VHH binders against Branched-chain-amino-acid aminotransferase 1, mitochondrial (BCAT1). Designs and how they scored, part 31

Target 1, 366 residues: Branched-chain-amino-acid aminotransferase 1, mitochondrial (BCAT1), of Arabidopsis thaliana (Mouse-ear cress) (q93y32)
Amino acid sequence: KIWGFRMHGTKAAASVVEEHVSGAEREDEEYADVDWDNLGFSLVRTDFMFATKSCRDGNFEQGYLSRYGNIELNPAAGILNYGQGLIEGMKAYRGEDGRVLLFRPELNAMRMKIGAERMCMHSPSVHQFIEGVKQTVLANRRWVPPPGKGSLYLRPLLFGSGASLGVAAASEYTFLVFGSPVQNYFKEGTAALNLYVEEVIPRAYLGGTGGVKAISNYGPVLEVMRRAKSRGFSDVLYLDADTGKNIEEVSAANIFLVKGNTIVTPATSGTILGGITRKSIIEIALDLGYKVEERSVPVEELKEAEEVFCTGTAAGVASVGSITFKNTRTEYKVGDGIVTQQLRSILVGIQTGSIQDTKDWVLQIA
Key: E = the ipSAE of ESMFold2; O = the ipSAE of OpenDDE; V2 = 0.75 times the mean of E and O plus 0.25 times the DockQ between their complexes.

## First folded at step 14 (VHH; framework vhh_enristomig)

Design d6 (from z06 with T50R; at its last look DockQ between E and O 0.28; V2 from the best seeds 0.00; counts 0 for: pae O 11.5 > 2)
Fold by ESMFold2, look of step 14:
Structure d6 (fold): chain B 366 residues (1-366), chain A 117 residues (1-117)
Amino acid sequence: as target 1 above (366 residues)
Amino acid sequence: EVQLLESGGGEVQPGGSLRLSCAASGFTFSYYDISWYRQAPGKQREWVSRIYSGGSTNYAESVKGRFTISRDNAKNTLYLQMSSLRAEDTAVYYCAAGYDSWQTDHWGQGTLVTVKP
């Protein structure tokens, strides 16, 4: 009888909830009921997520959409015991003409593959990565903010879900994509950032994982960032671990200095994450006729800069108003009519489709 | 397998020209930033020029105006057109591909350029 029915179900070492969602439920019918004018950067649960798994041979299955929900993990899962996990961050934009656009999604896919090689993980192909992202965006189309009201932030996530004992690579990997509508990554909103230079605790060191987007990189920055924020700073600017003399990056963003017609950014050097916004801003600046230098940047050069800005997918192009090094506070130009704003406006214009994309950077998905 | 194979090196008189090529295989060429580096005998390898995946170009000050980098994504080939060559340009020239501008994931074997004093 139906009322006496009992089910015994167990998931493998890690799995998503088995309810696969029909295609009709993924259709974008209307905007979600969200206060789009007061959106921040925090989790807003959307309708669906994408999931797939690999086995020991490294091939990933065709994935499936499911309702946004919890995952189950074996206690011995590689991510839980040995930290085999990678994240990505990217955005879907709605243009004024109604298109839904991704920006350089192949670079996110490649960065995950490179990180997977470093972490002894299997990774989806570039095609599988992009298809998973496309499916996630399309299924959550009503959560993509209206033009000018933010973006749908996508979190591709890859982790060792197979159980393992001893220090060993997992036998199974799970690739997930979920999204959340976002605006204003920094609490300051559009106000300029004030940074504190951390001299004692580096973000990364040569031979570590600072050059890949490993999940384990981000827990260690929390205490340093908390201390800086408790003193009224927006975030921390790190120095290199080897010498303590050169700037590297902010907790989750790259940094640039403007010195006249020269724009300077620390070379990635294996300890700095190769940001996709960073890569894009370099090319935009070169095409505009700026001199661009990617090199070691002594911390003392901060006093020579006219402007400083940070770049990241979440933050976009964010002005820095001040940097405090030791007990010296240096202030920088902010606002309209500066190089930072010029670069930001071009990048955002390309991402949203209001400026012509001459570099094949934009992928239309709807 | 990933390969970068340089060619076009040789001997040239000061003021002369050479065109280097780098044939790439085993990866999606169009996604990468591709660079030329050089190493003179007894010296450290130094960056010469870079063409980004979006097509923008950048040059070391010592070669700006004399060298031109280009790429043909359909043929998976990188080029370096060198002109007004000087004795100090004598080096083994390497092509290199990387996801980031300074993180080089793949290196070629090199091609020797000799500019006679």
Scores: ipSAE 0.730, ipTM 0.897, lowest interface PAE 1.3, mean pLDDT 87
Fold by OpenDDE, look of step 14:
Structure d6 (fold): chain B 366 residues (1-366), chain A 117 residues (1-117)
Amino acid sequence: as target 1 above (366 residues)
Amino acid sequence: EVQLLESGGGEVQPGGSLRLSCAASGFTFSYYDISWYRQAPGKQREWVSRIYSGGSTNYAESVKGRFTISRDNAKNTLYLQMSSLRAEDTAVYYCAAGYDSWQTDHWGQGTLVTVKP
């Protein structure tokens, strides 16, 4: 009589305590207890983050809000082992009228999709992306800075969270959004950027991932940035890997030259990230009657520019005061009344709702 | 692969009208800003009009009040209704789609519009 010990596998139901964050109208203070006048560009812990995972079919499930905190990852996750991940960057703004505004969120969503395709990843739909961002902002509304004090920087992430041993696409992907209140990366009126032209290390190469916002694009250039900073430079201007003759972009920004009534910027050719701010500035410039050239830009052409500025989500539109190439420093116009300032003012005005949006660039979320 | 195919070009008299179409494929059309450009002989390519993903429109000053840009997202098609055409409107008209730049969009092959008596 072989007593078959029925191992009652107690399914430890991991009670995912769905803390129903009941939408209790927390009489929460309109604003978080932050020194809004001294915001930097650093991580500030907010209340909530948004996340969702892909299903087996590649579609993403319904997302959820959780308290901001650590995430659990399998040590064999694709992002950790093989760098299969993308980032986005965007900002929520508070208008003078109390509105909370997003700037061209659909472009962020589409850029992530394009990046995902390049990285052999599944991506949330544009709708799911925007919804995740909206929920993140709304849940952290008290962290959206008062008008003129900054913005809520948002970091959408897409990464392989599925476990895999061997070079392959992950079996599961995670879409996550968190935010941090930030001041303008370059405080208005702060010192213009001083850039160093890196001649040895390229940022990207043809056929690489320079044209997508891949996580793996940034690690390789940290040492280059550190070296430049140690020499007193603000950031690095990179050259094309193929010839070393043409300028490409700054570490996290696109670059523009102003030559009279002409604005020149490097064409996106797969090695340069197509910035949303870049795109917007080009359009604004054209509307104002400037000629815009997107082309190869030899490094020697930097001497011909009257103004130089950089564009990015974090940087906004930042003036460049000088560029150093082969131990030669070229200085550019900075200050009030210049083209850079005009473009910045219009962009920021649209983003913050002070200028009427006639282009459907701004999405009101609250 | 992104494809843009322009059609509807031809010869028209001054003061006449013409409707251009651009059939798009290979991308999520409804989420893109789509533009018309034109290039006259011996001239640089110039921006003509844009319709945003949200439906808002913008026009070059030279065509404002005469041209109307529209889109049908269900058909993945962009249109340009041109009226009160002028000799100076003679050009190859290009459809352009892209999200990362204004002028480095994906381009169609173009369609020729000739305005002459």
Scores: ipSAE 0.007, ipTM 0.225, lowest interface PAE 11.5, mean pLDDT 88
ESMFold2 (binder alone), look of step 14: mean pLDDT 82; pTM 0.824

## First folded at step 15 (VHH; framework vhh_enristomig)

Design f1 (from d5 with G55D; at its last look DockQ between E and O 0.80; V2 from the best seeds 0.81)
Fold by ESMFold2, look of step 15:
Structure f1 (fold): chain B 366 residues (1-366), chain A 117 residues (1-117)
Amino acid sequence: as target 1 above (366 residues)
Amino acid sequence: EVQLLESGGGEVQPGGSLRLSCAASGFTFSYYDISWYRQAPGKQREWVSTIYSGDSTNYAESVKGRFTISRDNAKNTLYLQMSSLRAEDTAVYYCAAGYDSWRFDHWGQGTLVTVKP
């Protein structure tokens, strides 16, 4: 820096490397040089990320695009010392007609605001959140996979970047959005999940943070998931902390049971994340004439279900092939021609623009 | 500041009809799931109906076919059209709004519906 005077300087605990970009810096090729047929769900570095910081009044600056890169953090940053951070997850889709679409992005923004209140954080407004996401997608348009080859996964991230030695809310917050092209976790009609019911370690409890998408919720899940995976299971199904008798959700996805014409999902009740795919599937099912029940679901009801499926942004609508509880394995219907596939097909159709959106759920950004 | 104000309650004969309203202010109405609940004397508050942010509707079995939930997003107003009213429908009716149908951050003060015996 050639001028050392700082009119508005703060003791920042974090910084984004600021290589501010203009429209002339964007790539013009239609598609990045990626093997689109072999994408998984792992990080692929893209061209740009969006960044902004909170002002002293708690509002966020307009923000800017920069080249994708590392961030600098003060060792005393709130995220590093006290876990003050939130994530979101959403996708941009390319339709067959060339449109680039977001799915219900206002719900991601609202969920981050709700989580920020719980975590004593300032958060961007709904408008600022969506604008940051739009800028990120447009700047990385060549990384949005071709139709049928996946989606651009977007990670809005909010964290306490201000430095402090005491346990206190951070003095400064950073909001970032970055993306990575991904494919679906599973090929349609394949890769059914095998779940293990965890009876000892709950995921969440009343008064905790299980109902918001706090970063601190995910570290504790890793050990339980590793144990289940070492035994050959795909993931863990958790029970409620209060009684140990009712199912709640999988590590990062909500769960549904199909019982004839009735579709059942555990009520969120403050300990289950209000998934946007979950909310959307409930409405799709109601519109199709299914009875939908959001309630406490005793674990023994798993034996009464014909189908079980999970919902989440990363997994979409994923079939469950089996659930093991107390060494008893229950199997479920999978494949084509079942309720799970019907719901998945409609959701994906809306998200990609191949089915008419009658609910104003998709936002066209290109 | 978020406010929910119920109105339209009153006394009605069995078999009659009422239309309840809930006026909302201080938030973007169309982003929320909005529900009606009711509480009869000496009983726990019970769920009546929900209209989801995408306009799908769901009803408790006890009111299905008799009650219709709706909303007017331009006026920030929720409605409950009640018909074929019974003595068992006597209660204070509340509206509630939240991010999802089971975590309500905002509640109204209620409006009394009395169905004469």
Scores: ipSAE 0.707, ipTM 0.893, lowest interface PAE 1.4, mean pLDDT 87
Fold by OpenDDE, look of step 15:
Order: sequence, then structure tokens, then C-alpha cells
Structure f1 (fold): chain B 366 residues (1-366), chain A 117 residues (1-117)
Amino acid sequence: as target 1 above (366 residues)
Amino acid sequence: EVQLLESGGGEVQPGGSLRLSCAASGFTFSYYDISWYRQAPGKQREWVSTIYSGDSTNYAESVKGRFTISRDNAKNTLYLQMSSLRAEDTAVYYCAAGYDSWRFDHWGQGTLVTVKP
């Protein structure tokens, strides 16, 4: 009677201790010592800036971070003597979940490339541009405002840094990125813009650089802006140089009219800067079911609008309260529940990550 | 070199359907707004439709509800599905690409669509 010892193999249930990887205590990201509640749109010195230079072949070298500070520039540099320079504007946002987000950085890169071509400049690749911006944001992460307090405004620059005497393209170019924390333009209670229509001085002309974000576009209109401001206006709405009959854009923003279910904006025909905010608002509006018209817009059509708003990186989506043309002031709807607010809310929601990005507009940096 | 090549044009009866294609090369297709235009004989070129870089779409009133613009970024190809075609849709159809929807840096050679009984 062979007693078969049934070895009860006690299957030791390996209790897979699911080590709850305790959510890495997001080390309380240290914020810079800034009054976040009273941010303006002024230059605040951050910690680092990014820079790279082009080689003789037009390719840009590996960039580097340096402490924010003055740059050394040859007095004969192309930018100083001949205005060979481009700017970009973009923002980094901190989401409620702690993410740091960039909004459509590839479009900024492309716009710079297009501008560079027009200005006979070498430009960084899209990748180099985005990398430079990323490094700038990461190095200055503590300067990205808390959610709802603002954004880190980023200023990519491309300019002729090579020295030359005589009108020619520079032999060397510098790509530089710096940032500054800025307040959200739309704090509750921000006054609607009051615009003055400039009838004498155009912003741009056919064949010019109006559609390029060139530094040389801004100097010529400073006096016009100053005059308007001295009269109590927020900014200037420019007319086309050719006919003086059609509206183009504001000094640093595109303009939109709301007419019922139709949103109208001037077509970018070379004299108007194609704003990234503009493009985004158009797409958002279309997705919401608005009719969107990009066309020539006679100045007289301003009387037909229920709402008017401007779009730009700095301003975001800003309501226009009034426009004065030939001493006639037209007032527009402002406040809550208007189309302008709806569009703004969606845009900001996407930018800050509060609304799901379904269009691949947002790049997470951190 | 940037190239836009339209195809899919032909003759179709009223009420019929046609699908146009535009093959793009030489640029980053996904970053561009891309549009269809058309030009009928003896008429000016007119805008038909745009698909923006974020894939939102816009249409001329004359084609709304009948035409559908779409893109395949992986194939660098723009499409225009045309349905309920009318005699007035007869035109050469052009593909245009630009960083901005109305700043067309690149144009195709066009493809002829003829709607006739």
C-alpha cells in the first residue's frame, strides 16, 4: 500500500504587491518671485535666453543657453543698418495639471522661414526653432505663470548680425529667444479697445513686407499710434494703401467683424500679417458653425457689425468697443455672452489645456 | 521644387459626382492651408473651398452641401468630393496652397470638370 505522499504544492500566491508607485510628489515647482496678480505686458528679466548663429553656408549651429542679458552686436550689423530682422511672438501656458504648453509653435517657425525668404535671410529649421523655444521655456520654467495668472511670452528673433558696409544681406544671422511673464490680456474688466481709423498713413503697401513679421514694419507706424493714443484711442485701424477704402489690420493685431452668424475678416493678400491667432479663430468659428468670410472689407461695412474684435498673440482675442472713422464713432457689443467671448474661451481653453486639443495645436514641453 | 498636381477631372452628367485629387510635393503639406479654386470659361477665378492646417473646412455658398474638401497629410493629397453637380460647376479646378488661406504661394495646373447632359 504505497502511500502516495500528495505533495500539496502550496502555490505561494505571489501577491503582486502592486507597488502603487506613489505619484511622484510633483516637487512643488518653485515659482519665480513675481507678483503674479499684477503682471503687465512689460519686460521682466528672466533667467536665460537661447541663441544660435548661422554659419557661412546658412545653416545654424547648435544653440546655447546663456543668462539673460545684453548681447554684443557689431555696429555694422545688418539689423542695425538695414533693418534685416524678423520677430515672432508666442506664449507658453501652464495648465491646471501642471503641464507647460506651447500653442502651434510650428506655425511660428514657418512664418519666420517665409519671412526670412522674403527678407533674403537664412532661417533656422522648424526643428531648430521649436527646440530653441523649448529650451528657453524649460530653462525659465519658474517664470511660466501659475494657471490663470498669465503666460510666458516668448520673443524669437532672427536678425542679421554680420557686419557689412553697403546694402546687402548679412553674412551672419542670429536666432535668439527670450521670454517674459505677462498677464492675460483678458482679465475681467479689461476695457474694450477703441480704435481710430487712420486715413492718411498706410501700414503696408502692395509688394511691401506687410505680410511679413519684419521689425521694419513697426517703426513707420509709431507716430500714427502715438497720435491716436494722445487722442484717447487704444490703437489704430489701417486702411489699404491702394484705395483707402478697405480695412486691413490693427498695429499688431488682425480684425474681425461679427454680423449675425457671419464672421468677416480681411483676406491676407500680402499687406496683412497672417496671425496664428487669426487662423485659429477662423477654424474655431468654422467648427462652431459660423460662416467665415475672408475677403476685402470696405471700411463702411464696419457700421454693419454687431461685434468687432482683434486677434493677436499679445492681445489674444480682444473686444473692440468702438471705432472712429471720419469723426463718426460706431459702438459695438461688448461683454459676456457675445461671439467674441465664446471664441476667446475656446481658444484659451485649448491653449491652457482645459479644453481637449483635437487639432494637434498644443505641444507639451513639460 | 514645390508641385501641385490636380487630377480626377472629366465629363459628368448633371446630378452626378466626381472626386478631384491634388497631389502635393516639395513642402510640409500639413502646415499649409489648402484650397480649391475654379475658373469657368470667360469668367474670373473663384474660390471654392479651403481646408485649413487644423482641418477645419470652409466653402463657397455655391457649393455648400454639395462639395466636401478633405486632406490626407500622410499622402500629401487634397481631395474635393463633388456631388449633385450642375452645369454651372463646369470649370477648370485648381489646387492652391499657402501658409495663409488667401496667400497662395503655390498653384497647380488645374483639371477640367465638364457638367453636361
Scores: ipSAE 0.905, ipTM 0.959, lowest interface PAE 0.5, mean pLDDT 91
ESMFold2 (binder alone), look of step 15: mean pLDDT 80; pTM 0.803

Design f2 (from d5 with T28D; at its last look DockQ between E and O 0.81; V2 from the best seeds 0.00; counts 0 for: pae E 2.1 > 2)
Fold by ESMFold2, look of step 15:
Structure f2 (fold): chain B 366 residues (1-366), chain A 117 residues (1-117)
Amino acid sequence: as target 1 above (366 residues)
Amino acid sequence: EVQLLESGGGEVQPGGSLRLSCAASGFDFSYYDISWYRQAPGKQREWVSTIYSGGSTNYAESVKGRFTISRDNAKNTLYLQMSSLRAEDTAVYYCAAGYDSWRFDHWGQGTLVTVKP
């Protein structure tokens, strides 16, 4: 069954499974009672979440599933007092043939591991990360939307749960995974973002944590986003802190420019998050014969671009309709028959199993 | 301990060929995008080529068609096959690794390629 799917042959692993999840409840559900046609990108509570903790030597226990619910934290927990926490974001897809698929989950695991080193945290192994995600998806299979109706968004969390009043690394870490069904932000070929270039407040700086998916990075962007949204913009495009002259990324997505047969994206460094969608789009574009440049991109190049798009797990591949820099608004091609749509269609096709996966990027879990 | 060791450099006549190797250890090589860079005397280090973890390849315009990057994940080795070498290719060549094309924080010690005039 689902608990045996983890291939745990030990008595301890079987005991954990037996204690936490009723088999009868799991077996009775085809799809959750959700209005799949009106699904947005907001939290919808699912049935189960996965949890584990670090052992004394920093290794993580095998973990367990429990009902989705609140967590209890000591007031002195490292996450609450010092922001010692990381998130990940990924999706599970249901293909037309009923398969349930993950997209490059090992990269999410590696990114969390690298971020944990930066934040002085213990991290689950790649195997433990993926196993926790798989268990979460399988236990919540009825919440994975039908083909064409969205995806199950997965939020792996790693945080310092051990108590520490002083500024020090936590003594205990908790790894959690939960999911929420979501739809894509935009319909294919009709989505367009309107961005405002933020010249004063950088998202990140060298020596900070902008290259790590740290929880503490996201609170500070809220005020900047609020101001841009109140002016009618979709999001903000940040510039580098060092010079203020090069574009970096938007609040939670990477950015690309299309200039003829050349696709340009800001090179990652300690200040730009290494997006898995970004990495995948680069390889797809190269395989299609585009020139791809990863480099510093002066903000002035925005007026040279024919198309602009953003990449991220939540937004997928999202067209940018305009960018406002100072008092100049530049408009970009959107809609069908453009490079952005071509790349989006191929990526989504691979993720959902409708296009052959020649790179072993897709992991089937059901 | 992460290690990158370049080899295969040497002196060659214009039009000649060399094959550089980069032996990697201390990390899960197959997850990394791996790149070659070069630095000529008195110049800034410049990007030459990248091979991505999924196998896609990319080249600087100055070497496209003359250089071929490849990797052998079973042997944790990166290669650069250089052909039709020119005086302007004279430089110390470095390999570098990252988890995404955005991060190259592991560098080799370099191997010198000299193309005699």
Scores: ipSAE 0.626, ipTM 0.862, lowest interface PAE 2.1, mean pLDDT 86
Fold by OpenDDE, look of step 15:
Structure f2 (fold): chain B 366 residues (1-366), chain A 117 residues (1-117)
Amino acid sequence: as target 1 above (366 residues)
Amino acid sequence: EVQLLESGGGEVQPGGSLRLSCAASGFDFSYYDISWYRQAPGKQREWVSTIYSGGSTNYAESVKGRFTISRDNAKNTLYLQMSSLRAEDTAVYYCAAGYDSWRFDHWGQGTLVTVKP
């Protein structure tokens, strides 16, 4: 009776200790020594700026980073003598997950390109533009504010740096990008804008450069802005130069009216800058089911609006509390739960990565 | 050379459907807002629909619920699916592309749509 000892081979279940590779302790990203709670919209010197110059053929060379500082410019440079210059405005955001995000940088690049064509300038390619911006952001990563504290405002510049005494396009162009941390305008308690309608001085005229983000567009309206501010207004709403009957835009922002389920904004017809924030808000509004009208907007229609808001890179989506036209002040709804807030929340959510980007609007830089 | 070429126009009965195409060449319209316009005989050109660079769509009230605008960026092609066509939809339909929805840098030559019994 051969007792066959069945060696029960205890298959040692190799407990694959899934070493949860503890997520690499994201090395505590060192932030710059900045009072993040009291950021304004003032220039803060960061570490680096990006620059590149055009060659004789109009192509831009490989760019380089340098320490933020003064630039050398020929006194006969086209930008100084003839105003041959463009600006852009962008923001880099830090998400809650630590990502650094750019919002629709390709549109900035394209806008600069279009502007350059209008201003008889050479421009960097879309790729070169985005690369320059990326390098700027990466080099200044510690200056990107913590989530909820603000953003790194980026200022791409394109200007005629070549010297010329006669009125002509510059022989050389410089593309430069610098940044500054800035506060988000959306902190609880930001006062709604009070606008004054300027009836005498237009911002732009047909055939001009109103639809171009040219440096020369801003100087002419500084006095108008100063006057309005001296009277207690936040900014100026401009009328069309041709008729003086239709609203166009604010000094550095596009304007929107909310009428029930309809959102109305002036059409960009060459005298109004096509804001990227404007474009984005239009799309968001459409997706939410609002009717959106881009058309001529008579100044009288301002009385019919329930809400008014402005859009821009700097201001984001800013509520307008009142508009004064002639001697009549019209007040609008401000605060929580309004259409303006809804649109703002969605936009900011996308920009900061808290809301999923389904439109390929956000570029991750880091 | 930048070109927009409309196609798909023709004669259709009321209640019928038609699909228009606009083929872009010479540029990448992926960053552009693209629109359809139409011009009926003796009338001014009117906006029909826009598809924005982000993909959102907008329609004139007259065509809302009947027309569908779409784009294929890989093919550089814009489409307009028209359904429940009416006599008043008779027009030359134009494709337009612009950085802004109302600033058009490029226009097509148009394609004729005729809705008649």
Scores: ipSAE 0.829, ipTM 0.928, lowest interface PAE 0.5, mean pLDDT 91
ESMFold2 (binder alone), look of step 15: mean pLDDT 80; pTM 0.808

Design f3 (from d5 with D105Q; at its last look DockQ between E and O 0.72; V2 from the best seeds 0.00; counts 0 for: grease 26.2 > 24.2)
Fold by ESMFold2, look of step 15:
Structure f3 (fold): chain B 366 residues (1-366), chain A 117 residues (1-117)
Amino acid sequence: as target 1 above (366 residues)
Amino acid sequence: EVQLLESGGGEVQPGGSLRLSCAASGFTFSYYDISWYRQAPGKQREWVSTIYSGGSTNYAESVKGRFTISRDNAKNTLYLQMSSLRAEDTAVYYCAAGYDSWRFQHWGQGTLVTVKP
């Protein structure tokens, strides 16, 4: 009406079904003109994005699909002034059989709802979240990489778009979904990671937002991460703020230790993000007969581990080759024939449809 | 609106069995990992067992081989079959559903299990 969030779009709010019916001529355009063999993890502009906003009662409108483009914000928008914003990360995969698959999308939706409660925001329902993601993937189907060439990374985004004078919850919320084809989250590609233990700057503390995927969590880590990378490390491994004695997670991934038949990961007791890959790897490991422990993990246990790996939607299951703590470098098993590779292979197989999904984790959308 | 209602607690002799139930409402049960915890008099609450949304199960060492966790997603119900009960199993047993560990984990009111000496 007079001021507020505006989306670039020429169509009334409509479902992807209506857009795809009218766009039948795109059915023969199987793939976008992309060098699929040279993808990294960076923005590649796609065709469409999904948007909706909250109504007066906090429920979200049906939403609509529009061309990928800039968004307009009131200068007093809550996201710009008070940091009311959440992100999600998920992937769409193309299987060898031509299916287009999502992996556990309900968990992303639930995580956004949990984060919204923490941030005093309204959130779309699980159904609305998944529908917005489905519409985005279908509208961008030609951007989903061929089998074996990566995935379409999806960024659901929820933020306070209404004007807010003073520290107060925004009057209006916007939910967006856009995508970008990606591969190789880490610059190292398939090579093992080298981590540096950060002892001074914690990522999170109890009572903070480390357990939810708030936008404001990521700006503060940039200087620490840049410093570690300038010294030749892949990323930083954080310790808990309370004691400084226990490992927590890396900048954007969870961490696991392999100790014989026991796999250990730090518990998500409010300071560690509950990663969907983390949750999935725990179940895969249990089904294979490993003992799995979710607990506090003293930093000293790094020396007892045979393997270390990180998990995240973007990174998948990434081997750690070394960790440096207090100028002591510990090296870990990498390569084929190790627990890390076994777990990675099963997870990727389920995500891409080459291994039977016995857990109702995969949602086919095309 | 979110509710977890435990039942099935009671008194048993050492070596006996009990079956606990937890009826869930107000959320989509099949999406959640569901756990049993217990708190003995004068002690901290401790984890007993988890059944993950994908059906995998995990147990504390103190109960492994004696307790069996299960879920019926159609009935929104979690179960704990306890056998070979010992005096140290005496506690209030709570069910919990969570995606996030501490602030957004939903708890029941508990059901008392007493194993008589």
Scores: ipSAE 0.728, ipTM 0.897, lowest interface PAE 1.4, mean pLDDT 87
Fold by OpenDDE, look of step 15:
Structure f3 (fold): chain B 366 residues (1-366), chain A 117 residues (1-117)
Amino acid sequence: as target 1 above (366 residues)
Amino acid sequence: EVQLLESGGGEVQPGGSLRLSCAASGFTFSYYDISWYRQAPGKQREWVSTIYSGGSTNYAESVKGRFTISRDNAKNTLYLQMSSLRAEDTAVYYCAAGYDSWRFQHWGQGTLVTVKP
């Protein structure tokens, strides 16, 4: 009579005490010791940078944070020898409510991916990209400027770090993110841009990488920019290489014309970088009831514009005060109450959380 | 594999209505700008409408007020509601998806719309 001791296993219901992590009193976030009122667009060393490398199969490993500093790079790295590299630009904003916000980070990730494909590179996934950016921002949270003082500019990099001799795709790639606090707003009185139309040297050509945010796109135009600056211009407006008749873009910005209720911008036909700010401004303009045209824009059409503005991550929405084509200077409306300002205000409002995001453009990081 | 499959084309009388659909697969639909294009016989392909990833819409002047573009991201489907159709609207209608409104990475095979008495 084997008395089967039915061990009544009292399933101790581990009451997962959902410790309501009480809303940790947002301890007064300590800001970095920075002159927030005099931020420019210059490199300020922050605390951390994010990095990850690709494996042999092209997948990227789990990334890591390190102290901001120099990177070790093989002299035979693909980026150094063959220009196999991409950049991104984005900003983290601090809202009035203390939130830290990213603006459309998925688009940056996608743009990098598309660029990587064009440049025969492996790229992080959208998720990996966003995660790297998030970690960078969080690790450098004290460097995110106070509301209205600026933003944390973020520079994601993707480059061939593998060493090889001979023109070939790199065997290894590095994804790196660093940040720098920068001024967001053109201080009242910041001079509108004065652009010079470059007639000789194109920025891009059909079949090239003009529509890719490749590092190799910038070196070739530095001399053109230098010349224009030496003549007192802010930047250069480039023409298409094929005909020399149509405007394309500024060195690091897209261009828009305002003609009454119509906003015109060059179509992204492979020679123009599809700016995220550009895209956002188009949507905002459409929502406001403006007619928006993406098309070829003859250089002569610049004379018909009432306003001209440029869009980019760094510049935001910047008014153009004048454009000089050949020996003719055309001036445009600048100041308050213009279409450019309206569009800028809405964009910045969304980016900073002062205007409700109805388009799922803003990602809260903290 | 990325696919765009247009449907809903057919024959309709002038003044009639038709709804086109484009079913998308193989990519993150919600991140893309998606557009309708059309090509009439013997003519070049022309832009009709775009719905941006943020949901804003744009229309060619020729279809403004008559056509409505919309998307359902949950269903990965683009729509074009066409009303007050005209003979000039006769074309093969194509769905296109891209990172931006003019750089389309993906195209459908098209669906024929014929407007005739």
Scores: ipSAE 0.897, ipTM 0.955, lowest interface PAE 0.5, mean pLDDT 91
ESMFold2 (binder alone), look of step 15: mean pLDDT 81; pTM 0.822

